# Ledger of designs, part 2: VHH binders against DIS3-like exonuclease 1 (DIS3L)

Target 1, 352 residues: DIS3-like exonuclease 1 (DIS3L), of Bos taurus (Bovine) (a0jn80r465to816)
Amino acid sequence: REDLRKTHLVFSIDPSGCEDVDDTLSVRALDNGNLELGVHIADVTHFVAPHSYIDIEARTRATTYYLADRRYDMLPAILSADVCSLLGGVDRYAVSVMWELDKTSYEIKKVWYGRTIIRSAYKLFYEAAQDLLDGNFSVVKDIPEFKDLDEKSRQAKLEELVWAIRKLTDIARHIRAKRDSCGALELEGVEVRIQLDEKKNIHDLIPKQPLEVHETVAECMILANHWVAKKIWESFPHQALLRRHPPPHQEFFSELRECAKAKGFFIDTRSNKALADSLDNANDPNDPIVNKLLRSMATQAMSNALYFSTGSCAEEEFHHYGLALDKYTHFTSPIRRYSDIIVHRLLMAAIS

## First folded at step 5 (VHH; framework vhh_enristomig)

Design p12 (from x2 with S53R)
Fold by ESMFold2-Fast, scan of step 5:
Structure p12 (fold): chain B 352 residues (1-352), chain A 123 residues (1-123)
Amino acid sequence: as target 1 above (352 residues)
Amino acid sequence: EVQLLESGGGEVQPGGSLRLSCAASGFTFSRYAISWYRQAPGKQREWVSTITRGGSTYYAESVKGRFTISRDNAKNTLYLQMSSLRAEDTAVYYCATYEVTRDSGTYTYFDYWGQGTLVTVKP
């Protein structure tokens, strides 16, 4: 187990009030001038042995509640909210993926996987992280970790944290731009459309501007899921648990195309790139709810993403349509997804 | 189930004051940042104010100095004290909170909103 407590600024960015912290991030400059990006995930497998009573119950809950929200308690509260949760100011076991990035291009030069021990320095909520990114430092008074610091220490730690958030965001912008060029889709939750269908009133929907730090965190999680997918597939070509997303059947897009036409937009569903480009162009600046609704309908038109064993289908079918990735899995949420626990076990076997 | 219920709207003369309330249930209110939004007739919804878990307050420029957001965690209630009201403040006012999910690797979000309360400032 590598000890990152003195060498890495590790912190989390979550919704306000989150107690089941699955993931933390780090970024630092290396001696050669390159950057090291880190994603540190709760080490649930350390506390949940295969075939233990806790393991069996978690598996059963995942099977029983697969159609319920993904925020149900899969694990006992002492595990999910305490010992596994990557809370601020306490030592925690993690499973880390760390990449060396070229300082200029952000090209990935090396990747490391392993068990670590971390101490998260900050438990940020999204709005606080966004304020820091934007240069609005009034939020410092809402960050508990800055309480009781003298002015000099507060300023030094603030500069360090702001540097990290800005650097992570710059890296995330680069990763997203590359995936966008390959046809990655930016989608909205299905509940937006469900609410509209239920209420029959588009004015009941309230448009919301997403914060850039949501994308910062998401891109880091997607990157980790992608690289872990590649690693476990390389080690277990016929027994790795991956997540595929096939292209949807054309008939699934009929309602999306008709609704878009009614609003004066053309949606091209012939490929993920064509769909991504046409959704980006289907934006009425005077009515941003229309674009959100179309992206929500696109979400509902999507084929189900599926867990699969790599021995069960051809490699050409492994791809994730929505993310524009050749291989994907779920790794970053083991506190709330049993699949991620399986993937962690595969990763540990792959690196042993 | 998360619910937000607004009250306190009504008609007021220019320069008048109103106090809006939002009663929250179905989640641990004290742990969330909560916001006020408004939608004027024929206009897009706009952000008005946010109060964080720690009590820090943020305001849209158009209302800064005239509106005060506050919370009572014991009562699970959010408030918006509105003063020096203008015709352009006429809108349906909504209490809101949200959650972001990173499911399937794509950006998705869940909005929790109240039904709104109408404020009419007579010209």
Scores: ipSAE 0.014, ipTM 0.234, lowest interface PAE 8.0, mean pLDDT 80

Design p13 (from x2 with S56Y)
Fold by ESMFold2-Fast, scan of step 5:
Structure p13 (fold): chain B 352 residues (1-352), chain A 123 residues (1-123)
Amino acid sequence: as target 1 above (352 residues)
Amino acid sequence: EVQLLESGGGEVQPGGSLRLSCAASGFTFSRYAISWYRQAPGKQREWVSTITSGGYTYYAESVKGRFTISRDNAKNTLYLQMSSLRAEDTAVYYCATYEVTRDSGTYTYFDYWGQGTLVTVKP
């Protein structure tokens, strides 16, 4: 195991009150001026012995039953325990993916995979991380790790944490922009359509827009899932557990196309890029609700994502339509997804 | 961990009634909007009904007037009372809620789904 406790500022960003912390993040400047981005995931496989009943059952379900994918949690409550959770202020075993990024372009130059030991410095909730990103430091009083520090130490640690959050967000923006250029979809929940069908004000029902730090975390998780998918496929071309999202059948888009046409817009459903571009163009400045409605209807047209073994279908079918990625898997949530435990085991075999 | 578990499905004659239940755990149930969806063999998943944390209810046109969604926050349970059932109501019914997901995007899917309960309308 590599010891990251003294070399990396590792921290988590979760919903308020979360105690089953699967993932932590780090970012640091390297001696050559480049950046190192780190994603550190709970090492659940350290505590789930190979050939145990639980391990065998999880593997059987993950590789055989795609219907089980509708249920994200196959984890018994006993394994959602304190010992796997990457809580703040305690030494924890993790599985880490770390990328060296060019300091200017953020292009990935190198990637490292391995078992690590971390000590998370902060257990942040999303609103606290967003306040820090925005330069609103009143939230510092609500961060336990800043208690009992003198002013100089607190200021130094705050500057370090804020730098990390801002840098992670800049990197996430770059990753998202790259995926957007490849046709990643930006969709809306079904609440918008529900409101319009009932002739009600949408603000009565729809949730607040997600915070930017939600996107920061999501892009880092998606990146890790993508690179692990590539790594395990490279090592096990016929036996890797991946997750694909096929394009929806054209008939599923009929209502979206007809509604858009009634509003004077053409929605092109021939590819994810065509769909993304035509949804971006289907915007009436005098009626902003129309674009939200169309994106909500596109959500309803989506096909299910599926777990599969790479030997079971052609490489052209590995694609994840919604995320615009050629290979994807689930790696980042082993406390709540048994499929991720299987992927961790494949990754460990791949790097041994 | 968030869990949703549907029950109450079964076989029923046309014109009959069934009540579906969804038992929720692992989150503050009273704060979330919860929805019912259904999927018939060979068809896309269809939204059926939603109840908000504030108690507002919404229905797909095909079920309006026949189905009633309700919730019991003390029991962390969602209900769907179905009446005047038709052959086209035959489907697996799913309970779903959404929250910010870390690795599939916030608004791409409902992030939490139950396992489903089968409703068959047979003569």
Scores: ipSAE 0.018, ipTM 0.336, lowest interface PAE 6.1, mean pLDDT 79

Design p15 (from x2 with A33H T50Y)
Fold by ESMFold2-Fast, scan of step 5:
Structure p15 (fold): chain B 352 residues (1-352), chain A 123 residues (1-123)
Amino acid sequence: as target 1 above (352 residues)
Amino acid sequence: EVQLLESGGGEVQPGGSLRLSCAASGFTFSRYHISWYRQAPGKQREWVSYITSGGSTYYAESVKGRFTISRDNAKNTLYLQMSSLRAEDTAVYYCATYEVTRDSGTYTYFDYWGQGTLVTVKP
């Protein structure tokens, strides 16, 4: 187990009040001038041994829906909210993925996987992290870890944290741009889908635009899931647990194409890249809700993402259509997904 | 087992009030956005109200100012406080939720629907 407590600034960004912290992030400058990006995930497998009562219970809850795509209450509260949760100010066991990046291009030079011990310095909520990113430091009074610091210590730690958040966001922008060039889909969620289901003009239902720090965290999680997928597949070509997303049948896009045409837009559904590009172009500057509705309709047209064993289908079928990745898995949420526990076990076997 | 269970429906006079509840189990309730829908006799299902995991609330124009959506995360329960009820509010009321995953740029929605609770506004 590598000890990162004195070498890495590790912190989490979650919804306000979150107690089941699966993931933390770090970024630091290396002696050679390159950057090290870290994703540190709760080491649930340390506390949940294969075939133990806790493992059987978690698996049973999970497999009722084939690996618990919705089982956030999978683990006992003591494990999920306490010993496994990567809470601030306490020593925690983690499984880490750390990448060495070129300081200018952010090209990945090396990757390391292993068990670690961390001490999260900050448990940030999304709004606080966004304010820090934006240079709005009034939020410092709402960050518990900055309470009771003298001015010099507060300023030094604030500068360190702001540097980390800005650097993580810059890296995330780079990663997203690469995936976008490969046809990654930007789809709309809940509120827009609800509007679409009812076909009601509920302009007021659209919440304010999501914060950029949501994307910062998401891109780091997606990157970790992608690299772990590659690692476990390399080690277990016929027995790795991955997550695939096949392209939808063309008929599923009928409603999307018809709605877009009624609004004066052509949606090209021949590939994920064609769909991504045509959705980006289907924007009416006088009615920005149109683009959000089309992206919500595209979500409804999607095929389901599926867990699978790599021995059960051809490698060409491993692709994740929506994320534009050749291999993907779930690794970053073991407190709430049993699939991630299985993937953690495979990763540990792969690096042994 | 993911489950939504509505209760609190019944018969009420015009201008009356009812409080609907939706008990949630099998998932971390505080992480989910949840809606109320209704289906009147002979009509398509209509969206009524929506509350985000963060507590932001939204209402259909037909119920705005008369209905209040709220949640109690400690009790895993969603509420709809209905006041100034009208004959047009007569419907079966459903709560519904869906999956949101932080680490996915592709949103796949798996709506869970309750069995519904009947509200009848009688003359």
Scores: ipSAE 0.017, ipTM 0.276, lowest interface PAE 6.5, mean pLDDT 81

Design p16 (from x2 with Y32W)
Fold by ESMFold2-Fast, scan of step 5:
Structure p16 (fold): chain B 352 residues (1-352), chain A 123 residues (1-123)
Amino acid sequence: as target 1 above (352 residues)
Amino acid sequence: EVQLLESGGGEVQPGGSLRLSCAASGFTFSRWAISWYRQAPGKQREWVSTITSGGSTYYAESVKGRFTISRDNAKNTLYLQMSSLRAEDTAVYYCATYEVTRDSGTYTYFDYWGQGTLVTVKP
């Protein structure tokens, strides 16, 4: 187990009131000038042995409460909210993925997987992290770790935290832009169509200001899920648990193509990249409702994502259409998803 | 309703400077983050810079130190001051009201876009 407590600034960003902290992040500059990005996930498998009573209960709860799994604790509260949770200011066991990135291009040069021990320095809420990202430092008074520091120490720790949040966000923007260039889809919820069908003018809605740190966290989690998928597949080519999203049948796009044509646009549905590019081009700046509607219709055309064993289908079918990734799995939420516990067990076997 | 209108584009020599403006109407401008994007022919739209309601600024690495974003809330206007322009900066520049995230962060959208203003950096 690698000890990261003195070498890494580790912290979490979650919804307010979250006590089941699955994931933490870190970023630091290396001596060679490169960056190290870290994703550190609760080490649930350390406390939940295969076939133990707790393991059987977790699997049973995940199956029984599939539609409402977020409302029911999969694990006993002492494991989920205490022992496994990556809370601030306490030593915790984690499973980490750390990438070395080129300092300018953010090209991944190396990746490391392993068991670690961390001590999260900050448990931030999305709003607090966004304030820090925005240069609004009034939130510092609401961060407990800053209370008893002298001015010089407070300033130094604030600069360190702000640098980390900004660097993570810059890396996340790069990762997202790369996935977008490969055909990752930017889609709308189906409610856009529903609102229009109910004679609701979408321009009458005043949406809440977006929080970019939601994207920052999401891109880091997606990256970790992708790299763990590759690692367990390499080790277990026929027995790895992955998550696929197949391209929808062409007929599912008929309404989208017809609606776009009526508005003077051509939607190319031959691939995810062609779809992404043609959706980007089907934008009338004077009528943004049209593009929102088309993206909502594209969402309705999507097929379901599903778990599978890599031995059960051809490698060409492993891809995740919506995320534009050749391999994907669920790794980052083992406190809430039994599938992630299975993936953690595969990863541990792969690195032993 | 919500409208964004860019202006200030044109032809410049390498190393030159140009100031873009975006006039906003139909929403409470001072309360929202607003961004600049650009699109070169045959390429996807790329983020350039964002300014928050509080005045915090963010830049793509390719323009950092060369471009400066600012806003005038009394005039409902966004600005982009561009300096040390390069051939690679040639693009149509767009103003966008904000980025909206739905669910997982994978399904994001930009609610409103302007018509764009063309910037051409001649060799």
Scores: ipSAE 0.012, ipTM 0.125, lowest interface PAE 8.7, mean pLDDT 79

